Miniprotein binders against q9h3h3. Designs and how they scored, part 198

Target 1, 235 residues: q9h3h3
Amino acid sequence: EDGFTAEHLAAEAMAADMDPWLVFDARTTPATELDAWLAKYPPSQVTRYGDPGSPNSEPVGWIAVYGQGYSPNSGDVQGLQAAWEALQTSGRPITPGTLRQLAITHHVLSGKWLMHLAPGFKLDHAWAGIARAVVEGQLQVAKVSPRAKEGGRQVICVYTDDFTDRLGVLEADSAIRAAGIKCLLTYKPDVYTYLGIYRANRWHLCPTLYESRFQLGGSARGSRVLDRANNVELT
Key: E = the ipSAE of ESMFold2; O = the ipSAE of OpenDDE; V2 = 0.75 times the mean of E and O plus 0.25 times the DockQ between their complexes.

## First folded at step 13 (miniprotein)

Design GI9 (at its last look DockQ between E and O 0.83; V2 from the best seeds 0.70)
Fold by OpenDDE base, look of step 13:
Structure GI9 (fold): chain B 235 residues (1-235), chain A 97 residues (1-97)
Amino acid sequence: as target 1 above (235 residues)
Amino acid sequence: DPEEVEKLIEKLIELIRRALERARRLAEEGRVDEAIYLLIKARIIAYIYAEQTGDPELVREVTREAVEILREIAEKTGDPKAEEALKLAEEALKSVE
């Protein structure tokens, strides 16, 4: 994806964030209701703008599942943005290490594994697997984009609490693989999103920290995880 | 494609306007956390705009408007979250002016 495509997708994601979400909250809803909820709102059929014949009549930004241990904490995003703006004005060099330090200082540590899938059975099946893993406590929170009018790929996001915790990031990858997901995964810290840093940015910062590729018969994790910053395989 | 870039820019501006308008309505309703959330989103969109155009002016404008909205919330509600958010937004504004 070129820089333009990444920024276009980011704009669409921001628009989606402002619209209502379809949420299954395992903290308030019995796990036994998950299957009925998944059947009612399959991601491949839920439409972004509530098209005629879709399960939703109104716009839906995201479909999400919250686990029992989910606690929304985004940290000090405004302080992060202020510090980022000050840093830009200072003319100091900006590195991945700089962003890591900003994230730590402001407690903006969340990140997500991303997977892109075409609309259809494979997407819905993948989402169901992830949703179950969240409800069962293997994952904390996940969301999936609804179907666009153009029929483009949908994205599933699986969150971790701390992108600096390599073990936690790898554990989430393992849980995703255990849920039957075999596609390419990319891991992105939310700090890059909050600062508007996407592909082909002027600082040449890569917002993708890790890539996971499925591996048959490999390690107990069922994947190879590449550290993109250091170009080193972690598994 | 210049035409596609122009369409993206127009969309970004529209999204910012929508976010700010909704934030004001939420503020009037006393929905502080939701208003703050939308103001954060508006600033993110403004950063995307700045990367596309090379013009940081929209970031300044959005930040200024965020300060105004947060001030109104803080004055009306006395919510400590609004006061903190206001302080941070004012600090941000100083950094971009």
Scores: ipSAE 0.487, ipTM 0.791, lowest interface PAE 1.4, mean pLDDT 89
Fold by ESMFold2, look of step 13:
Structure GI9 (fold): chain B 235 residues (1-235), chain A 97 residues (1-97)
Amino acid sequence: as target 1 above (235 residues)
Amino acid sequence: DPEEVEKLIEKLIELIRRALERARRLAEEGRVDEAIYLLIKARIIAYIYAEQTGDPELVREVTREAVEILREIAEKTGDPKAEEALKLAEEALKSVE
């Protein structure tokens, strides 16, 4: 089922996290070098394990762009994990409010918009647009998976620094749309990732907080956004 | 599909071993932040394993190994980050043991 597929993708993402990344870091690299870097490492051609003929000869876990203002801070993840384990032995019920409170208490507030695209021009064009938005300061940090041997869909992750700041999350959605992205976007807070909580979990938690669908002739944002936690259309 | 579940479980166990081995190497090199990053990953993977199998024992085993690695890092470096991480790992073990 869908939960089983989510756990396999999670395992692949964990493996990728631990392999080398290809990073364009605007904090240390001039923005004028971005176009050449994008041309050298299109995500549809960068291979996960360094296949012959690839731009990369060694494994690549992720391709990432860090914006000029990116200040990495995962928060108190170890404290979050410890509190989570203690909570599970307390007998208290675990709800979406529980997860939100843990995230706030430990300042593990980041989250990400996710989009899935098939390899090829459309993926490479979407990634280039996102990467430029990051370097230009409309977005803070993004990553994209490299091409797997099977040629399946790849994922672009666009991070925000505070999932509880709804307006900030919606502004990131708007910036993604302004880069020309029209596919479905889903938003997942990092707290779920750090606690290993995916779609099929015993608490029936929904790790996807928002869904965004492109809408012609809509609001200034150009998106229809659904709040999955409260089952409310935001636009 | 039991075969797919078995494959996933074997992969999760291998990823934990890889994360812990690399964390130990980083500890030997005094690379505190990188070692802590991998220990966090190992615990995440153990959480996924526990949900997949219904058995939380691997989480406890990973946490015990993390305490040993963090103690070595804290001793070698004196880094406050390593000492704080060790305290949290010991606290987590106390809550489950």
Scores: ipSAE 0.813, ipTM 0.917, lowest interface PAE 0.7, mean pLDDT 88
ESMFold2 (binder alone), look of step 13: mean pLDDT 82; pTM 0.769

Design MC24 (at its last look DockQ between E and O 0.71; V2 from the best seeds 0.67)
Fold by ESMFold2, look of step 13:
Structure MC24 (fold): chain B 235 residues (1-235), chain A 100 residues (1-100)
Amino acid sequence: as target 1 above (235 residues)
Amino acid sequence: SLKDELRELLEEIVELAEEALEAIKEGNLDEAKELIRRAIEIAERIIEELDDEEIKRRVELALYLLKLALRMIEAGDPIKARIILYIVIQLVRQLIEELK
């Protein structure tokens, strides 16, 4: 057992949202400053609570890079939540189509590719590649968790603006792979996060829509993306 | 029975969390905080009186989440408070079903 459920980890991630973020914002910061920033704040060394010997003296909830074209838009999240609460009292069935329609109706369409890596050089290298892809415009926004006091895997989140746009999701996967990332990626729409729906939910919903596997063997692309709901390859 | 009494306390937590969601929807954030505090009190009573370590750990998670929801409301983030309350309700309902 790794100590607690996915729900506890999600709650700790939400607590981290409340602490300061270390942000490289390409909309206001010259791209030439990126490499120095990455060297100053490697995610394997930035500590959640500002431990002695860390590059940060204060708590850090997240490390993030905003691309030149990043325009924050979570959509109508309060309306989404109200509709979700009403739906649950209505007696109507709750299906993946229901969640998709709620997301569309309320314009909560963002989602994210996720990767989990242990602290160390591999994590820092992966993050640096992602951050450069964001600043260069191949990706819009990404974040990475800092190192926890007790250790454990860290997460990189790479956002896309519309989970229903398969081309956009696949383009983000391609940009991640072009940065040299070989680990398993999973894609989760933000609608599931805003409704508190994780793997052990009572409706048996699968919050992971897509998974991407790096394939060795000389393919020019090197990535296979699977639609988990339909067991259909997208690439 | 002891199982029936535990289920009743867990149902109270769910009801209070659901009432807190309604209070948040209506903008009654002081009411939502008070409902959450009552749910916290019930969870703490269960943890202090219960001998089953597996059930105790699950109620401790619910307690942690309830306290976090309270912090989110105090920080002016009712969206995240609602997310956390959804998680509490699912976690506690799952436990209630297992006790039947």
Scores: ipSAE 0.742, ipTM 0.885, lowest interface PAE 1.0, mean pLDDT 89
Fold by OpenDDE base, look of step 13:
Order: C-alpha cells, then sequence, then structure tokens
Structure MC24 (fold): chain B 235 residues (1-235), chain A 100 residues (1-100)
C-alpha cells in the first residue's frame, strides 16, 4: 500500500469517526445479548452509507464493542500537537524515540492492533471472536469498519491502553490469537495518527511498532511478534 | 513554466494549511475556515488546469482532505481538523519535492 492509499484510508477513517457508531457496551448491556447483536449487525453486511438491504438504513462509521473496563482516555492531544509543531520548528532530529517521549509527556499512550480482512464469513467470525473477548474482559475495546460501497478489506482495531507497555501489547496479541485469528497483525500507536504521521512520511518514521505473525505449533502464544523499530523478535 | 506555476500554487496551499493550523490553535475558527476555503479554491483550480493524471489524483486527495478538515471544524472537532491539515501539508510538500 503506497503512502497515498494509507493517507486516503486514514482520511476515510476520520470521516467515519464523525458518523454514528453501532456500539455494544458491555457496561450497560448484558453479555447474553452479544450473540443477538452480532447476528443483527454482521460487519460484512453493515454498509458505510446505509445501502438498501443492509442492516443499517443510516450511515455507520464504526461497529464497536466496549468492555467492562473500558475508559476512554486520549490524554492531552492538544498539548501533544503543540509540542509536535514546536519540535518541527526547532529543527531538532525527529526519531521514534522523540515521538515516544512526546506521547509519554502528554499521556497519549493508546495504540491498536490492526487486522485487514475481506468482507465475508471470515471477517464476521473474526469480529465475533474479538467481540466476545472484549465482553469477557480479555480485551478492553475493539471496533471494525463497515463494508464500503466499493468493497475492499475491512479493518478490525483492537486497542490497548499503553503502547509503551510491551507486556500489555503482547497480552492483547495473545487474546486475539486465542480468539482464533490467524492473519497478520500490525500494532500502531495512536500518537502517530494524532500527528498525521503515516507511511512514507518525510521523517521516515514507521507508524507500525509491532508485527504479529501466526505460528503453527509454536509457543502457547501462537504468534511471533516482531519489534519493527529494533528489528527484534519479542516472542 | 507550467511546472513552476504548479509548484507555486502547491506552496500556497501548504502555507494556507499552516496558517489554518495556527488559526485553530489560537481559537480563530472562522479564520481557519476561510484559509481552508482558499486552499480548496486553489486545489480546484489546479485540478481543472492540470493534464497530468497522477499529479491530479494527488491534488484531488488534498482537496478531499481540505474539505474534510473544514467539516471537522464545523462539527466542533478542531483536533481532527488539525490532524487532517497535517496530512495535507505532508502530502502536498511531498508532491512539491517530486516536482523539483
Amino acid sequence: as target 1 above (235 residues)
Amino acid sequence: SLKDELRELLEEIVELAEEALEAIKEGNLDEAKELIRRAIEIAERIIEELDDEEIKRRVELALYLLKLALRMIEAGDPIKARIILYIVIQLVRQLIEELK
């Protein structure tokens, strides 16, 4: 995916954030209702703009599941952006370490595992597994993009509270794998999103911090996680 | 040259986007909207006059993003508007560098 595609997808994701979400909130809704909700709103059938015959008549930006322990905290994003602008003006070198420090300083620490899947049964099954893991407390929050009119892959995002907590990131990977997901996963800190840093940026920053590949017959984790910044396997 | 003119127009879009970022930071949302509107007008003009389909496609993306930024401001989400403007600035600067 070229930088153009990444930027376009990011823009579409931001646009989707503005539209209504279909949310299952485990804090207010009994877990016993999850299966009915999943059946009502399968991601492969929910359409971005509420196409005729879809489960939704109105536009849907995201389908999301909130766990019992979910607490939305984005940190000081405005302070982060101000510091980022000041850093650019200063002419100081910008490194992954610099961004990490900015994120820590402003408490913008959220990140997400991403998986891209074609619309269909596999996507819906994967989503159901993730949604269950969220409701059961193995994961905190997840969302999936609805089906686009033009088709294409849908994305499932599984969030963690702190991208600097390597153990927490790895635990989320394990939970995703335990849910039966075998595809490639990439982990991206939200700080890169908040600063508009995507693939092929002028600073040569890689917004993907970790990559998880499924491993058959491997350790209890069922995946190999690569630290892309250091090119080191963690698992 | 046509290439030089295109570069100048693209640079103006970058400047307008940067000024819009500053306006948002200062809480001058009306000014920010006006700056973005001006950038939109420039992008639209480029698209109308440009024959290169590859460059045109990139400018179309910039145009889309600028319009989205405007919508974000109107929706009361200045943070997202700033993010989008960052993307626009990066996209257009990259294009300028490729045109050198």
Scores: ipSAE 0.571, ipTM 0.821, lowest interface PAE 0.9, mean pLDDT 91
ESMFold2 (binder alone), look of step 13: mean pLDDT 90; pTM 0.921

Design MC25 (at its last look DockQ between E and O 0.49; V2 from the best seeds 0.00; counts 0 for: pae O 1.9 > 1.5)
Fold by OpenDDE base, look of step 13:
Structure MC25 (fold): chain B 235 residues (1-235), chain A 100 residues (1-100)
Amino acid sequence: as target 1 above (235 residues)
Amino acid sequence: SLKDELRELLEEIVELAEEALEAIKEGNLDEAKELIRRAIEIAERIIEELDDEEIKRRVELALYLLKLALRAIEAGDPIKARIILYIVIRLVEQLIEELK
């Protein structure tokens, strides 16, 4: 990895969430305009802080595409956080199952497939494929990080509504693979982010629930999906 | 040592952020703002005194996030502020651990 800790990356992601986004909203913009928008704002050229010569003059946190069926729902994040604090003070064991139950109780169920790619044509091509899949309705919403000043890999995030819906998570993986993406994918629920649970946390919780590896000539999905919590292949 | 002093200041940022989280939970937003402001002041001091560019960058990120948390409270979004503060705490705790 790019030498940054998971906490540092999460902090940068949060900072990016608070900055302006470049958004293509398929609910309000004709699909026919997508190609022009992609050409105008290729992720490898859009810079985080609006560097001279970049397509953006102002800071950009994320480049995003919203599908026709996109509806943001964050659930009861406040209640989730309160319950999490109470759980920590109780001294009760904290497990992935505990967090899953908290997420369900408070309806904080969103999650995302993540892929990390070096800046360049491959990234832009991957993003274009994902963006099309979103606009065509195979995916609901996706975002990509702009190019950092120091370089490094950019991340594409593809969201699902419910990390507990295994079928929905797998369908999103299939759609990503159908878009031509062959790299490693990891799936992370947003609940872990909302609670400040990252890699190597003191509770030994793994925020990555699923891993998808591309497979040539394999199942109709073109990938092997591993349940990281149970160490079981789902496909 | 300079390292010990830095660690102590970082620990204070964590404590302030945790207290701010509790203040938000209790609905004491003015107290939360004050706690965050104090954390900002400490982070700014660290940045001014620190020569290590790597550590400085991480503290700068923490500073930025603290400012965002403050703005979130001011904007009437305490939930967002709490999320940000959780990230700040984890970011700084990790930095402290690396300085051990």
Scores: ipSAE 0.312, ipTM 0.725, lowest interface PAE 1.9, mean pLDDT 90
Fold by ESMFold2, look of step 13:
Structure MC25 (fold): chain B 235 residues (1-235), chain A 100 residues (1-100)
Amino acid sequence: as target 1 above (235 residues)
Amino acid sequence: SLKDELRELLEEIVELAEEALEAIKEGNLDEAKELIRRAIEIAERIIEELDDEEIKRRVELALYLLKLALRAIEAGDPIKARIILYIVIRLVEQLIEELK
């Protein structure tokens, strides 16, 4: 029964990407307007398809905040995809190192910290903290899923520009924790998304590169971060 | 047999999706859309004629993905269309393997 759950989730994410987004863009909107926007569009109340009584009357795929310094650069994704197709026909092994090198060669280096929260006050509070961190410049860009029809966990994605830059990834983790977030965070490079590689893939690749766990007394930044590919603690 | 006929239809979906990927790579987006529409028609035929609930669920997901790929091309996003087609091909290939 559950042999294709990852594919279904990927399909829903692809559909959401193509629907309208609700965006607070700090590059064009004054920071003083953020709190009113957050109050108008809490992610626990914005609905995927514009249900009656929702703040939105139209479908919403994502709710997003762009920081003042946000400069989108996906890299050479078309070249990445072409090289990936050639690699599969070459007979060479496909490993995490292979994926890392493809990403570096084609400058497809972005990735994201993910957190999953149930709808309600904790989700809305966490999102507000992340959104403020983005507008204040501690983070570059974040998005959160809207509320699904029957409810369920929603996801906040906090993007970084280079998954190979461990300092930058750890600084983003610190900024997330400074916003008061204590749940498990997982980090996924965008290269896996652009190649359609999700959990349970035939190559047994692990799209989660890092995990961050809140740690009360042992870390200067409140996190224990594990590199899952190399089984190495970074903090 | 019914199982052989199903496998042949699923293999045709994979072939059409692979041809659509090549068409996208070459910039032939109208050709890619036509290939995807043909794959959609085959998936719809399978769903209409099939009794097996588990196989039907999986073909319905493939059909949904094929429609998303078509939508991505129409929206001017061939990168997303290629991602979606990768997923379709792997999903359907897995189903074909299970029907041996």
Scores: ipSAE 0.768, ipTM 0.892, lowest interface PAE 0.9, mean pLDDT 90
ESMFold2 (binder alone), look of step 13: mean pLDDT 90; pTM 0.918

Design MC26 (at its last look DockQ between E and O 0.80; V2 from the best seeds 0.00; counts 0 for: pae E 1.54 > 1.5)
Fold by ESMFold2, look of step 13:
Structure MC26 (fold): chain B 235 residues (1-235), chain A 100 residues (1-100)
Amino acid sequence: as target 1 above (235 residues)
Amino acid sequence: SLKDELRELLEEIVELAEEAKEAIKEGNLDEAKELIRRAIEIAERIIEELDDEEIKRRVELALYLLKLALRMIERGDPIKARIILYIVIELVRQLIEELK
C-alpha cells in the first residue's frame, strides 16, 4: 500500500529544491517576455535531470514565476522548530490548534494550493494561466515540477502568505479558477512542511486544511471550498 | 531472534537521528554529519542482510532520507536537514512499533 507516498514525494520535492530553478521574475523581467518564456519552457517538456533533447540540458528542480509583489519571508522557522521540539517533551497535547498557534507565534503563515496534472497540453495550459495570473498580480508566486518520468503527474504550487486569512486563501482559489482550472485543489499550510508532518504522522493531524472542487454555475469564484479541519463549507 | 536484532538496529538509527537533530540545533554540523553517516551504515547493513521485501522498502526510504539530510547540511541548509530528520525518526519509529 501507499502509507508513505506523501513522504516520498516530499523528499523528492526537497531534493528538487537543491537543483537550479528556471525562474520568470516579474520584478526584473518585462511582462511582454512571459509568453516567449512559457513557449520555451513548457513544464511537460522541461526534464528534471536535463535530457539532451529537452529544452534544458542541465537539471531543473522547479519552474517558477515570481510576481511583482513577491517578498520571500518564511518567518521564524528556526524558532518554530525549537518550540516544536520543546512542545513534544512538555507533555502538552499536540492538536491542530496547537500547530496553528505555533505558526502564528513564529510568523510561519504561508501555505499553498496544490494541483496534480498529467504531463501534456492540460498541464502546460494550466501553468500558463497561473503564470499570467502571477505576472498580472492576482497571484504572488507559483511553481511547477518538471517532467521526471513517463506518465507521472506533475504538481503546480500556488502560494498564499497567510493560511489564517481565509479571504486571501479564497481569493487565490478564485484566481486559479479564473485561469480555467477545473481539477481538485488541496491547501497545505507550510508549518506542516517545516515540521515534517505528513498524513502518516503519529498525532493524526491532517496537513490538508482546505479542499476546493470546481462547480459549474456556482459562486463568482467557480468553486466549492471545504474546510477539512472543521468539516464546514466556506463557499 | 532476528526480529529482536532488527528492532535493536532500528532503535539505534532513531537514537543517532535524534542526536543529529540536536547537534544541528546547537550548530555542531560536523557532529551531525558523522551521526547521520553512522545511521546510514546501519541502514545499509539492514538492507543487505534482510530478506523481507516489505521491511526492506521501508528501510530503503529511511536510507534515502538520511542521505538527503547529509546533502542538505553539506549545501548549507540545516533547517531542511532537521525537517528530513523529523521524517526519518517518525518512519523508523512506526516500523519499530509494528515489529513489537
Scores: ipSAE 0.612, ipTM 0.821, lowest interface PAE 1.5, mean pLDDT 89
Fold by OpenDDE base, look of step 13:
Structure MC26 (fold): chain B 235 residues (1-235), chain A 100 residues (1-100)
Amino acid sequence: as target 1 above (235 residues)
Amino acid sequence: SLKDELRELLEEIVELAEEAKEAIKEGNLDEAKELIRRAIEIAERIIEELDDEEIKRRVELALYLLKLALRMIERGDPIKARIILYIVIELVRQLIEELK
């Protein structure tokens, strides 16, 4: 996917945030109802705009599962943006470390593991595994995009509270792998999204901090995680 | 030259997007919407006049994003609109640099 495709997808994702979500909230809904909810709203069948014959008659932006410990906190996004603009005006060098520091200063620390899957049984199965992991408390929150008209890949996002907490990021990867997911995962901090920074940017910042590849055999984690910024394997 | 004119129009889109971003920051949402509408008009004009399909595709993306930003303001999420404007600014600036 070229940089422009990434920008388009990001914009569509942001647009989807504004439409109604289908949410299973484990804080208010018994875990025993999860299977029925998953059966009612399989991601491969839920359509973005409520197409005829879909489980949803109205537009759906995301399908999401909230864990019992989930608390939404986006930090000071406005302060972050102001500081980012000031930094650009200053002419100071902009590095991944600079962005990390901005994120810390403004408490914009959320990030997410991303996986892209074609619509179908494999997607629905992966989502069910993730949803269960969230409800069981191994993960905090996850969402999946509904099916687009074009039949493109759907994305599952699994969030962590702090992209600077390497152990927390790795624990989430392990939980995803334990749920039976074997596809490529990429980890992106939300700070890059809030600043409109994608693959093609003039600062040459890479919004992907980590990459996880499934590994067959003896590692307890079942994956190899690469730190993209430092080009170092963490596992 | 046609290329120079295109660059000037693209620069105007960037300026309008920057101004709209500032207007949002200041809470001047009506001004922001007007600035975005002007940028939309310029982008539409470029698309109508441009024969280069590659450049046209990029301007179409910018147009889409501008329209999205406008909708976000209208729906009461100016912060997201501002994020979209960051994307527009970067996209169009890159295009301008490629046209030098």
Scores: ipSAE 0.709, ipTM 0.874, lowest interface PAE 0.6, mean pLDDT 92
ESMFold2 (binder alone), look of step 13: mean pLDDT 90; pTM 0.921

Design PM1 (at its last look DockQ between E and O 0.82; V2 from the best seeds 0.82)
Fold by OpenDDE base, look of step 13:
Structure PM1 (fold): chain B 235 residues (1-235), chain A 105 residues (1-105)
Amino acid sequence: as target 1 above (235 residues)
Amino acid sequence: TEDEVRKQFEELIKRFEKVMELVEYLLELAERAAKRGDTIKARIILYIAEELAEQARKIIEELKKLAEETGNEEFKRMAEEAKRIIEEAEKRLKEVKEKVKEALS
């Protein structure tokens, strides 16, 4: 994928973040309403700009589900960004370890499993499985991008609280697999997003820490997770 | 061959135009985020724009190199135009960045 494609997707994601979200909040809405909500707003039919005939008449940035234990804590993102700018000005070497330390120092530890799916039944089914897992407390929070005009792939993001907690990252992968999802997953810390670091960056930083591949007949987890930084299998 | 060099130059120009289109879009988004008081978002967008501006500069250096190697005056003019475009975008990027900084303060 041309580095340009990653920055374009990032720009679209930033634009989407500024538009209204369709949210199911399990903290305030009974779990029994989830199926009706999923039927009303299938991600493959919800359009980014509220196209005629779509379930939404107004622009929608994201469709999201919040679990009972969800607490929005992004840490000191402003402090992180200030420290990042100071680091760049200093001319000191920037490594993945530097970014990890910045994240820890500023308590910006969230990360997400990402999956890309074509619009359609498979996407809607995958999203329904994830949404249930969130409402049931197996996952904390997830979001999916609405359908774009160009009909490109939609992304589901499943968040974890701490990208440095390897066990928590693996547990989320297991929950995603238990929901019936078999596609490739990539895990990215949010610190890279907050600092505008994507695949093609001047520091050659890889924002993907883990990859999960579905494995037939494998371990109880149903996936093989690769640590990309160390090129080691974790499962 | 002259034809191959021309093709390479045209591909670089096309890539430059695409990068600059995205830079302009990002600048608009950054201004929108800043107006909403979302300084975190504005800074993220600006970081992406800065990275793309650097990529655009690299493309311009390649364009200049090809223009110099061929001695083609048309290529030189196009490379100079590309340089003016990126300089204008960088000026605007700096202005947006200062606005965001003022909002943080």
Scores: ipSAE 0.830, ipTM 0.913, lowest interface PAE 0.5, mean pLDDT 92
Fold by ESMFold2, look of step 13:
Structure PM1 (fold): chain B 235 residues (1-235), chain A 105 residues (1-105)
Amino acid sequence: as target 1 above (235 residues)
Amino acid sequence: TEDEVRKQFEELIKRFEKVMELVEYLLELAERAAKRGDTIKARIILYIAEELAEQARKIIEELKKLAEETGNEEFKRMAEEAKRIIEEAEKRLKEVKEKVKEALS
């Protein structure tokens, strides 16, 4: 409405990052406990601030599942941010290639597939499928937002290690589809998040790198994936 | 018509007020992140706030243009008040940015 919807969502995400998370960590928790945990904490019922009737009595920023092979390494984010600030005073043009090179130089290569779903069975079912894929090793890390007071759409984020590795990004898309997910997916490199670059930015950068659409019977992977920066179909 | 220009001006004012509410919220979040020692998060939040402040400045330029084109005294007063609001927010933004910079050292 005001043209800054992405920035409002970003502020909510920043606040959520600083509140407690509900985590199933496959590195320290037996896989046999996953189904009970999912039943206890369905994302459509876990409330952001611990409303009456919620399974949580305290604020929850995110609900997350870490796979057996999860090894957190964000790269040189401090150096990335310093270089970004210096670049803005340099007079050099800021382009998608600039962001890509900053990410490579500082080894800030992670990114995520995003999906937005209304609260309810469809969201909880999608999350359960993703969580199982993470524990089984097809995916490494995922998180889902809790239910907001307004009851708006929630987001599932599925992370990949390297947005420049197209094969790895497409393999994650395939694993998401194998979990029964048919909605639109968009892919955002983490470099854009760490530099606070959202849709309404002064450089007219587009933080969405890829878009995945489920395709009935037309693709071996079940997806039609488009590179939005270059307007090239990858599948 | 006069009503169409007034509606346009009022929509810009509403948009400016919403953006500034978000800027103030972001500054509170940046201070929270800095207090926790999370300077990476604080810098992300400040980048977002700084961009929104720049966009709010662009809204003010459109408000001033409409006020000048119409000669409307009410529009002039509202544009000047918006300018004071963003100047105060930009001062606070600089102060929070310095707090974060000090935390890095």
Scores: ipSAE 0.815, ipTM 0.904, lowest interface PAE 0.6, mean pLDDT 90
ESMFold2 (binder alone), look of step 13: mean pLDDT 84; pTM 0.810

